# VHH binders against Protein leg1b (leg1b), part 13

Target 1, 342 residues: Protein leg1b (leg1b), of Danio rerio (Zebrafish) (Brachydanio rerio) (q4qrf7)
Amino acid sequence: AVVTENGLPIQWRKAPSDLSHLPISNTGVQVNPWVYSQRMTMLKMVINATNAYMSSMGPGEQENPLWSLPLQLGWKLKSGRLADPTPDSSSTCGSEASDPVCISPLSFFGCVNYYLSVLPFLAAVETGVVSSGGHQMLIQVPAEVAQDYCSSYSDCSTKHPNTMAKWHLFFQSLRQVSQSKESDFNKKDSILGLMWAAEEESIQTASGACTERQKLYSSPEVSFQQSSVNLGAFISAAHYHASIERSGKFMSHLPSRVLQEADSPPNIADLSTEENHALYMLSWMNSINQLLGGSLVDLWRKAMCSAQAREKGQAFLDDLILDPKFPGSSLWSIICVMSTSC

## First folded at step 4 (VHH)

Design a10 (framework vhh_enristomig)
Fold by ESMFold2-Fast, scan of step 4:
Structure a10 (fold): chain B 342 residues (1-342), chain A 119 residues (1-119)
Amino acid sequence: as target 1 above (342 residues)
Amino acid sequence: EVQLLESGGGEVQPGGSLRLSCAASGYTFSSYGISWYRQAPGKQREWVSTISTGGYTNYAESVKGRFTISRDNAKNTLYLQMSSLRAEDTAVYYCAREYTYLYSQFDYWGQGTLVTVKP
């Protein structure tokens, strides 16, 4: 725990995640709650967009791909702030909105899963517990925060249990496929072979943010090709999530001094695409590597060689695969790219 | 039910001084750090200053040496003493407290108080 100039512990509930732009006094860390608030607003918008998207998918929509349409998170105002989308998207009266904020299905799941994986890390840094446990942080989430987060998903689950169960089932099955790709890929009649082919297609189509060139879907044709492509996007998202979850475990092993002096991550809005996500992580990891004198890769290996990582066998090796269409699909891949660049 | 109420804003000439106050209620004020933010017309809201429960203070670079944040726990009140005011300091000033670590449903902002520095 950090201490005040009076030698008393700082009782900050939130500290900034943007550490590099803050002056560090002799005894404490400066707070920038605006950056943190913006990040939490984006997370809330993503959760609300997920709930709205899921609530639009009833049993009558069984033949429509759940992940085929770009998801509108909100509007980016000319001031750079985010505004929630209205149910009537045609209403612009009194709004300063200049551009819609949309993401592809793969980027959407990447963003949701990224924030799920980094929330414990942010809690540890922002509550001032970064100095506890020597080389590992104690991650504590207040009950009300955990309940607030879970209630957003539980509301959707209560309203549309079949749709939520389908999402959960896909994520469970996609995780298994991702873990077994190398052993099962050559089976021509397997679901894995089909899903692998779909993944190749979805990587090319899902790498961009929504633009004015995006088509408005009034009634998209549901075909085998479209469904296969979207299954591939979810496979890639599941792999991306697993890799990012491991980064949270790695970050907990960083010394407190490194965390306090590391370059600030970009604003949460920069994470709207896989490319921006990769650039964010690469920039952040590079600053940490410099503070560690170039030993970040060694520290990463040490963290990943824990008993829990070893229990997954080949899963660790799968995280090392670099995908040029998806440079941010794995934090391990990002670390490897950074160490090569240095 | 947390409430924050700012006061003390007004019009001032360049080089002048103002003292802002933020009266807090609905929670144990002494147990939380609290911050000042400002928003100029057409610009994003920016952080100005923070004070910890122990009285430790931090400032944005643009206001260092000119602004002083302080608190009175007996009165549940936060202060911002502003001196050497510039046209760039013209903004609505807000005090703010967040009650959650991760998922922010509500930032507990005051209604704001307008500070105008006439060029």
Scores: ipSAE 0.000, ipTM 0.108, lowest interface PAE 17.4, mean pLDDT 45

Design a11 (framework vhh_enristomig)
Fold by ESMFold2-Fast, scan of step 4:
Structure a11 (fold): chain B 342 residues (1-342), chain A 121 residues (1-121)
Amino acid sequence: as target 1 above (342 residues)
Amino acid sequence: EVQLLESGGGEVQPGGSLRLSCAASGRTFSSYGISWYRQAPGKQREWVSTISTGGSTNYAESVKGRFTISRDNAKNTLYLQMSSLRAEDTAVYYCAREYTPLYSGWQFDYWGQGTLVTVKP
């Protein structure tokens, strides 16, 4: 999957003439045609860029599962310091430090949703490059698409050029880390450091980036905004998602009980706290992976041995994802539109 | 969680002005885009205007030049300044949090109760 150079994205600056396909709530609300057009165009580019990233990714192992890295991020943020880079397989929930560590599914999957929607698109438009494992792949974006980005999507950067320079520097640094031959432990720490440095008033130069990172790692206590935490969790989640998808490892981390009940659909009322948390994470992964082409969803369905169990299990997960109280409900609605009309 | 409450509606003569407010609860107001929608009697709810986290604005063609959307992040409040009001502007006005890739936020299908604007003939 690659970004098509030949032609403009179908939805860019073009409101649908027939709005019947838009994700409308039961209240009969019409989706904003301007927002819909922007979402569809960005999602198309993000899907293409993300697929290119994933397809070019070399085989590798991740020490932390997708869902555990955000918890580790929360723990580190409490002190503004980096802990030992070993995987945080143990939750500290129940202590004072556990409040930031106990990242809700809503917070976690909001970060992933932001990454899928924004970061690869910004990197592709700003640099013309998709970062892919250890390689940089050039995306040749049509000039009209780049112009549309500047007028419609580069809202902050168009009014605040320094913000675009900051994002350019951030993604340049991220690509350098991805090209590094350092261990995954060291890469994770570098990525987290860049996330810490990506605050609103962040550095404009490479030398400044190094200095700010040193300050963050040296300071015993630094206040971080929730947006920085979310951004860090998001890029980390996307990185591990690509690794887990390629290896099929995610399914091995589900509680055995959930995987073994292939002939029975999941029921939240019957699950332990840990199993319920895993089911919510699986629901979000289901939504996100559908946007990326469905391999993780396929693994979930294959875990249900019978056709009846698979159908009922999928319906249950769809109900969770479509809950308006959950961040993924918006992404799921967009996925449904993409599968129907895109 | 975000809760939205609209206010400022009322009856006005053609050519008049009104300022609508949308008060939002929660600490993340500055991190998401937010829109105004309206619904006239017997019609589907339609989009009116959007303001991004960066302050960029966009408007439906029917209201361009007459309406101005703005936000006050310190007060967690969204505004819609309406001028040169016409009979066709008669509607219940709603604010809604918008999910867009540019905004640190997503739509939970959050809508206020609405505020009625009536432009007398």
Scores: ipSAE 0.000, ipTM 0.316, lowest interface PAE 12.6, mean pLDDT 43

Design a12 (framework vhh_enristomig)
Fold by ESMFold2-Fast, scan of step 4:
Structure a12 (fold): chain B 342 residues (1-342), chain A 119 residues (1-119)
Amino acid sequence: as target 1 above (342 residues)
Amino acid sequence: EVQLLESGGGEVQPGGSLRLSCAASGYTFSSYGISWYRQAPGKQREWVSTISWGGSTNYAESVKGRFTISRDNAKNTLYLQMSSLRAEDTAVYYCAREYLPYRSHFDYWGQGTLVTVKP
């Protein structure tokens, strides 16, 4: 049976709802509705799982929010509990979607920590900013998504301060945007610009430390390590769980073939060169993560938000593109998602 | 090296039809979903249509019923059949591969092909 950190079963309070009522953003690059629906499903799964763990906590208990999503996706437990996100060497992963998916600490940080650390920002971006009569901007967030985190604000602030701080910034930004008639994400008045400015100000005092840590990212002494990460299996499991959690029409586009493929994740040897290079990057980044005390995703985001660190980050990425072991576009896709998140 | 190459653009009268192609190379085409996007002069790039690796299709409301997306896995080619074209369909059309489809994460874009609908 799948259990929480305190020994209680995971309690799902809400199933994913039909998202057809949400507008597609008409600002910037328009989001693919299928991608939008899948992303909102993952967001709701993470929120619901996190809230289930919080509601199952006893007085004075500390809960790690990272436990929830891996368990929902069938991640392998260590001695009956989810393994701590410490760097560990592993030789193999399960081949079936019904089997636990093996994820390295870096993939955990890249996928789970990213969702948990940027959850409010992703909700704001994916619901979109709709400009309507009078040039007012309206950002729509599913009521269950907003209410789930707002209902336990004080408890969440104590137990998950980083997530709640971002949720607080999201609501501050929504209040400011509600008073604005702007609809351009390139302006400081946009929701993204306001959240970016707030993040930049909050880490200004740490800019020197971020610069020093950027030198670690560019170190030529960091060797490549092969990863036990199976990105194909993880993606297949995520799609399978999204399909199983379907309660509305937004999931009807997934054919039976996809579900069959999710039951038999691809062999890593059969992945494309670009996917293999992404796995090599994750292995390399895992070495850097070890040097940074296990906070690669948060540190990378903070570094990219600092003016000084952004200059250093761009130089690092330029050097990376010149290395024949790093195919630019595939690796940039993973890194840019982490680095543009504030 | 992954490459996406669009073709088939041109000038057409309102109400006309046109077929766009996107030739993909350097990866396992049949394993990925792929989308059409467009960008009109002076406007933001917008999503037009998506086809999953299993063949499921989805369309922007503005083109639904007029455009048909399809794929030929044996030829590693994506198609967009456009009918009942309007002046508002004038744009550069791009194809894009989605690496992580539930994150709006696009790792490869084509160079684009211009479609002009003259009044």
Scores: ipSAE 0.000, ipTM 0.145, lowest interface PAE 18.3, mean pLDDT 42

Design a13 (framework vhh_enristomig)
Fold by ESMFold2-Fast, scan of step 4:
Structure a13 (fold): chain B 342 residues (1-342), chain A 119 residues (1-119)
Amino acid sequence: as target 1 above (342 residues)
Amino acid sequence: EVQLLESGGGEVQPGGSLRLSCAASGFTFSSYDISWYRQAPGKQREWVSTISTGGSTNYAESVKGRFTISRDNAKNTLYLQMSSLRAEDTAVYYCARLYTPLWSEFDYWGQGTLVTVKP
């Protein structure tokens, strides 16, 4: 029988409703309280940094899909500010529309939404710094947290070097888009600029901290048409997926932007939720598929097969949770499992 | 590299006591919840006890009141004090650092130490 290196199979877990103290699983595992505390401290620092930039935007700009991204993962927006992502202790995740939302069951877009919302945290884990507006916030990361992040990355890169190489090219493409002089929103004083600066720092630090990476593959030369890389459409598609899954309140603004980038009609309010979802999925998959040379389409098709199985009570991907104590480790774990699961 | 090395197993009479030790190296021991598991012949591996970084403990119902888990962060060592041992406690005992509940590949296990309770 095929087993993990430690002799146990991978277990799929549902998201816990209380993130401050996770119950003992049937395996006796708990979220490490020191690691969780450090993760929450860094998230609060990142929320404070992003709120400083969000407060500079007018009310109309708060309708931008980007502003709803953290809300899908339990971050609250109040008076143009992001709040602590910790849900109310008396509320069950997803029980009411007014409640904070928890980490959604895994879907490809759910994974992307989680990653984008935690990019500044991931950069802080790797560098100890969050960059924005030409200023840097120093966030000191315990050595064990940084080591665990690098360990997870190295493990995944060893198991799936080709997949990791494609994700590396994707991150390099994001950096190239962020350096475009034609985009005002890629500046370091904007939310998009913060996310891109965080990703660039993550790539550079991971190279230094995770030396095993250099022996598995070289950073290949990025050779993509800039027109085929559309970060705005990518972020909008991620928001659209999250909004359709948990709340439709942002759909009136999100679809218009995505459809314009896909050379489609600007208003889709007349379409059903299922039809709107399918259209954005197809448009987004085509754009990202070109960037990743088809690898992402295969992973997405597996997710769609699982979504169909969910309606028959067999959705294994919907039972996958994101580990809140190590968002970077969760990202690499998700990449690895999506490469091997069906 | 992460290593866990168990010791202290052996043969004991029913009602007897044993103290197991697990020496950890290659990671910051004080920052992790560490667990004891056991595997009896022909059975699946089962959870026995966990101790948190702050010293909070939890136990499987079958060992509650008889086993005590403890840790010494200065020595990077985990302990399991076993008392009132029964034939059903016969198993190989493993020390485990479980990195995430989702990815068992990131977990680390010792080689195990055999405990035999004579009938």
Scores: ipSAE 0.000, ipTM 0.111, lowest interface PAE 19.4, mean pLDDT 45

Design a14 (framework vhh_enristomig)
Fold by ESMFold2-Fast, scan of step 4:
Structure a14 (fold): chain B 342 residues (1-342), chain A 119 residues (1-119)
Amino acid sequence: as target 1 above (342 residues)
Amino acid sequence: EVQLLESGGGEVQPGGSLRLSCAASGYTFSNYGISWYRQAPGKQREWVSTISSGGSTNYAESVKGRFTISRDNAKNTLYLQMSSLRAEDTAVYYCAREYMPLYYDFDYWGQGTLVTVKP
């Protein structure tokens, strides 16, 4: 159903066959299922806000990146909507300890990309405001989504203050960057503004691409005030630049103060641009990983702090992933090695 | 404005050679790895070769030793030098900028260039 500008189906690609020389297993990273379910509860209302739109897209919506991570993590479509892999936040009584959620190494990238594409909407839901290019945008969400999100957040913040406090600080940090007018920032350089700029570049490559998505990026102020249909289209399109390679691009013009907030060495400001992007990416992964119980960011941190990653600073994302000279030449291989170490 | 445009395809005899080119625009070419793929009639698209931003190369077993991938960052151009061509190499050849080798959410593809190996 979905075709590229060349008239060929959009295809999910697997690793090049010659990467099979690496000692990779498909066991993946395993996390505590109830911790994951609890932390994901706050996101399912955001997903639900766009589910009807994604279901209305027609055959092939499950091949969309926004669907891939929930499906791989045990979420299933339920009458055209994403189904929670657990019935509630206390699902520990469901599958017992013998059934950990297995996040494949491939899904590590999916998790990062998916949450980066959803982050602007999460920030807008929490604050009610999104900023880009010096303009503030109001967002409207269905009343039931807003109520469910706020009540779930409130319940979690009361019962699990450490988990919710970290999400709250993350959302506040994202909002402050996007809305700040301090001397080290301009609103054009905000994370949300950079995301929209990167998305515009990504979308403009495909003749015959979805015109509605391009129109949303031509008027981002309007996109957040429209129905969940338009929010779904915006979030889906944002996935074009939320890949690890693309994350580096939209972070490239971040103010140095934002980079200094990365979970990293004290002298981050003295590092090369590429090294600063890597450390900033670790900061974002840390924020996302707290939803998943903390295992993924530790594995990523170990991989990124390797001697090989430091040697390849200026091109380390490409070279870490593609260079066969690196012992774990793909990020998947590195994650597998690190997973077996724990 | 990311755009990939392939050229250099044509008809050759078995054992012949061709050089394919892919002109890239709309992004900083030197910062990205880039790959060649091919699709034979009635078959799925298959990976052929990749070159990283750092210049490291990788090849599918079926083309190893016969094909050479290279890049010219000053010209924003990717190349595939093909030698010892076989009938099985007949395909439309595409260049692609891929974001992750093991998780591909979206690929940028050129329009393709046809290579026909005739007896």
Scores: ipSAE 0.000, ipTM 0.121, lowest interface PAE 16.9, mean pLDDT 43

Design a15 (framework vhh_enristomig)
Fold by ESMFold2-Fast, scan of step 4:
Order: C-alpha cells, then structure tokens, then sequence
Structure a15 (fold): chain B 342 residues (1-342), chain A 120 residues (1-120)
C-alpha cells in the first residue's frame, strides 16, 4: 500500500483479533505467559492516546490524516471519540497558548512509536544478550555509536516532558483497569500488574542507561561497557540494514544462513560482526511485529514517517517506508521518528 | 560476564520453610528487576515471583501468601523466603534477570538452579 496526501489506504492487513492461537511451540522460544496480553495492552494504550489527543483538538482537526488511522483499521468513533475510554491525559493540556493541542501530532505519535518499538528492545539490549531460537548472542560495536543513540533519546526526553507525562498517565489508566474486576484485560490480575511494572521500568531503564553511559564513557565498568556496545550494535544493525535497503540488496545480500531459524543456524562465533547485526535485527523485527500483530504498527510507522518526511522534504525516505513488502520499512520508520521527533 | 548463582536449596518436610539466595555479578544489580522461576521434572518452567528496582513485588497465584521475594542491593543478592511448603513446590528454582520487560524473546540471564525437594 501507498500513502496518499490524505493518509494511508484501507487495504492494510488487520491486526489479529486474538493472540491465543499463536503457536509458541513452533518458535523454539519459551515465551513469558503475559506476552499474550501485551498486545491488548499496547492496543489499548494507542487507542487511549489517540482519543486523549483527539479530545484536545477542535472539530476541524479531525480531518487531519493522522486522526483517520484508527478508522482505517476499523476502529469506530463513538460521540466523536474512539470506542475505548480516554485517560485523563487532557489534564496536562489546557493552556490558552497551546490550545487545541499541547504537543504536535507528529511529535506525539513519534514518541508513541518509539515507545512501542524501541524501548522494550533497548531494555533487552541493556542486558547484553539477544536470544533467538535458543541461541544467545553478544554483539560488539564502538561505544561512541551507542553514545550517539542515547544522545538522541535524551534530547527528545528533555524537549518533550509533556509526552513523558502522558505516557505515565496512560500507564496509570491501564493499572486502574487491571485492578478493576470489569476489565477484559485482567484475565490474570498478577500478569497485568507485572506488565504495568515492566512497561514503567522499561522506560526508566532505557533513560537510566543513557544517563550512565554519558557519565562513565571514558572509564566504563563492565556492565556499562556491555550496555554501550549492545546499543551500538542496535544502531549499527539499523544503519547496516538501511544501507543495504538503499542499495536494493537487503534480502538478496544477507547470507541464507542468517535467515534460518536456530535449528540450522551457524555457530554465533563463526559469524562476522555484520552477520551478527543482521541476525539481531531479524530477531527484533520478528519480536515486535509478532507482539503487535504487524499491521497496526506498520500503519502507524508509515503514516508518521510519511508526514514527517513530507514536512522535512525527504521524499526518498518516504518512498522506502511506504513499501509494505520492504523488509526494513519498520527500521526506516523508527530511524525517521528518532531523527525528527525523538 | 553476567552471572547469577542460586543457593539455599535442599530437602524439607511439608509445611516447612526454606530461604533461597541468588548472588548476582557482572552488572549493576540495583538497576534491574529480577525474578524467580521454577521447573518441576517433566514440566515447563513457570514464573514464581518478580521484584522491581523500586522494590515492587508480584507473585504467581499458587505461591501468593506463602513466598516472599526481597533484594539487598548492597550485597547484589536476591532472596526467596518460602513457607508452608507443599509437595507441588518440589522443583529446581532459577534466578533470572528479566523477563520483567514485555518481550517476545526471553532476553534473560539464568542461574544454574538450586533443587528444592519437599518430601511427604
């Protein structure tokens, strides 16, 4: 599907309605039981964030292509808002100067996309280990590359504290729902409580790791050094795949062995740094798309980056992100969002 | 170089108590949440309890009210105080960093495990 001046076509795949049918046994990975409820939590956050933002807008702003995205996914408006209840995030907006919005739509959705796609991965990268099909990988890259990434994240956080407050309010809303007996998302209250704590800790962990990296760069301890090289590996993999994408060689260039599952992969010690980065990126893409059903995340990413690219005059980036068959389209959208919003 | 080492397992009678420890090294312990898991013979690993960096705790329903998770950041050590032990608590207990983060992949470091046997 191609993005038009008025938004994305309706032909995007619908996200799965239920994740209970996922064949966990076929992945060769032991999945935490609460992963199944994570998709519903993420979808609820996106719906609530969108409703909160729409509620802060004047009626004319509902014609904005960004606000048609839920409708393109089959979400319905109820009395001028999406079906799900809106959290009290509107309490963070109300200044006469900032009406009808407290933060730009592109910046807000950029941070939401960053949160859903990058922060859980960054928390995992901080451990220094990526597990795929039973194999664990340590990835080495220059610490200065990791430093550059954290600087970009830190800059977003300092310039958009209101967005961070809104995310915290969304978490408070989800915690309230989890503690309610009427919640469809609290099949296991302990699991939803764990997800709530994990979401909050994920943001704090990513932020804290960037702060520590900046303070201890010249004399890092072992754990800080490991964290730095792993974040750098993520950036190097992203840049490596983006480079291959621009050359038109992404899937054709990758060794076939890197595309195989753990049952028939090469020994990690035998892989080059570039091959390790490629394997890491494929694992990341599969994890994120599986958790979020693929279509919703892709829709948000493409709309967000297309709008930002158009605003910044980056037609080339827009073309790459608009191709739903392009393996790295999600990678390009994250790079676009992080370079322009966060 | 991240390492987790469990200890404190052993044999105990039903209704007894036992305290497990997990010594962490190779990373900044206070900056990460950490969990206990267990695996009985012939069964999949199951989550038992988690403690966050701030000390917030969560428990599996089967152990709630009987087990208490705690941490000592000065000693880089995680604890699991087990009371009112039952035959079904017999398992190898593992310390794991993560999955406190909602990930599809298990991005976690595991210890070698410590065996707890509750004999009738």
Amino acid sequence: as target 1 above (342 residues)
Amino acid sequence: EVQLLESGGGEVQPGGSLRLSCAASGYTFSSYGISWYRQAPGKQREWVSTISTGGSTNYAESVKGRFTISRDNAKNTLYLQMSSLRAEDTAVYYCARGPYTPLYWQFDYWGQGTLVTVKP
Scores: ipSAE 0.000, ipTM 0.127, lowest interface PAE 17.9, mean pLDDT 44

Design a16 (framework vhh_enristomig)
Fold by ESMFold2-Fast, scan of step 4:
Structure a16 (fold): chain B 342 residues (1-342), chain A 121 residues (1-121)
Amino acid sequence: as target 1 above (342 residues)
Amino acid sequence: EVQLLESGGGEVQPGGSLRLSCAASGYTFSSYGISWYRQAPGKQREWVSTISTGGSTNYAESVKGRFTISRDNAKNTLYLQMSSLRAEDTAVYYCAREYTPWLSGYQFDYWGQGTLVTVKP
């Protein structure tokens, strides 16, 4: 038998092509994705189950879309217990927000997909594997595919409200591009597409937040110091930068002082909400970084520590958006875009 | 071009030990997680172990406690130390780079040609 560091029982085994028999869908493991340490456990469970499943397939034989696995896991978690759904309660978490054991399948699905959607992009930027330069992407999508996702995001009229359908289409597009072995794409559009998808999913996850998310602030795994002023300024800078990129290039080469005046006055309506959002993003960065070997979060924490050391959000904003360019040109810009909300 | 080359297979007695190696070339080895898989005659390919870029390891239940996966980034080499070998461990062992399994929809980026391990009675 295998247990997690939390003492939760888990079973690992090779699964057939029928996803209903994967270990994660058959385990007696109790996982609350809104608790930081249990979210990390969940991510490792999903990755391990994916590896076990894929072990049955050689190159060119992969036909079953494993991206449906998070939905199956989320459905099991909507009762608040992975192994103990009550058949007498047919009401769903989403329709009964007052249910204390309610965990939305959509919110859970968003959490897993967010991590998996950004992993290759972050690794490519971190390592510079595609070329000697770290700003080139390892994974690319056709410009027309990236534009479809970006146009939906840039217009708050919501062209594609079904986040799951959007993610499946995005992953299928990337799979097709990988299989075609075509590498000649517009890198600006490809980078924007990946960042847009990550932002959209993080917005969906944040807006559907379970009350259990409050436990994140007292979790020992959330190790970075926070400041309401500096975190608010960082989130505002990220939001402002994303808005500029989506709107065009009018301010991309202006000094940050001029950009601040053009964007002023910023309205930080609820600093506690912004702190919650920042802590959630820090949690995701930490989880991603653990799987990538520990350098990306260190770089991100250094940027936050710089803001904390100065104790002025304006100083951090000036550093962050001084002569802003396309977000994909730097890791800091990418992190800002991923942490932004509409 | 990306290439993975396995070596170290051979014939051993039950309870014996072997160390497999996988030499990687054509990419930045330290930037990718990498896995060992095996395929016994007449059976499906089975995942054995994975090691992340940071050195975190995971194992199939059937080999846990008997096999140890490790990597040497300076030599661009992946290892699998096998001990307490059983007849059931007889298989061709493959290494595989699985950089983007989710985005590629279960598609493995690259596989080696394999190395045969035979545990004789």
Scores: ipSAE 0.000, ipTM 0.120, lowest interface PAE 18.9, mean pLDDT 42

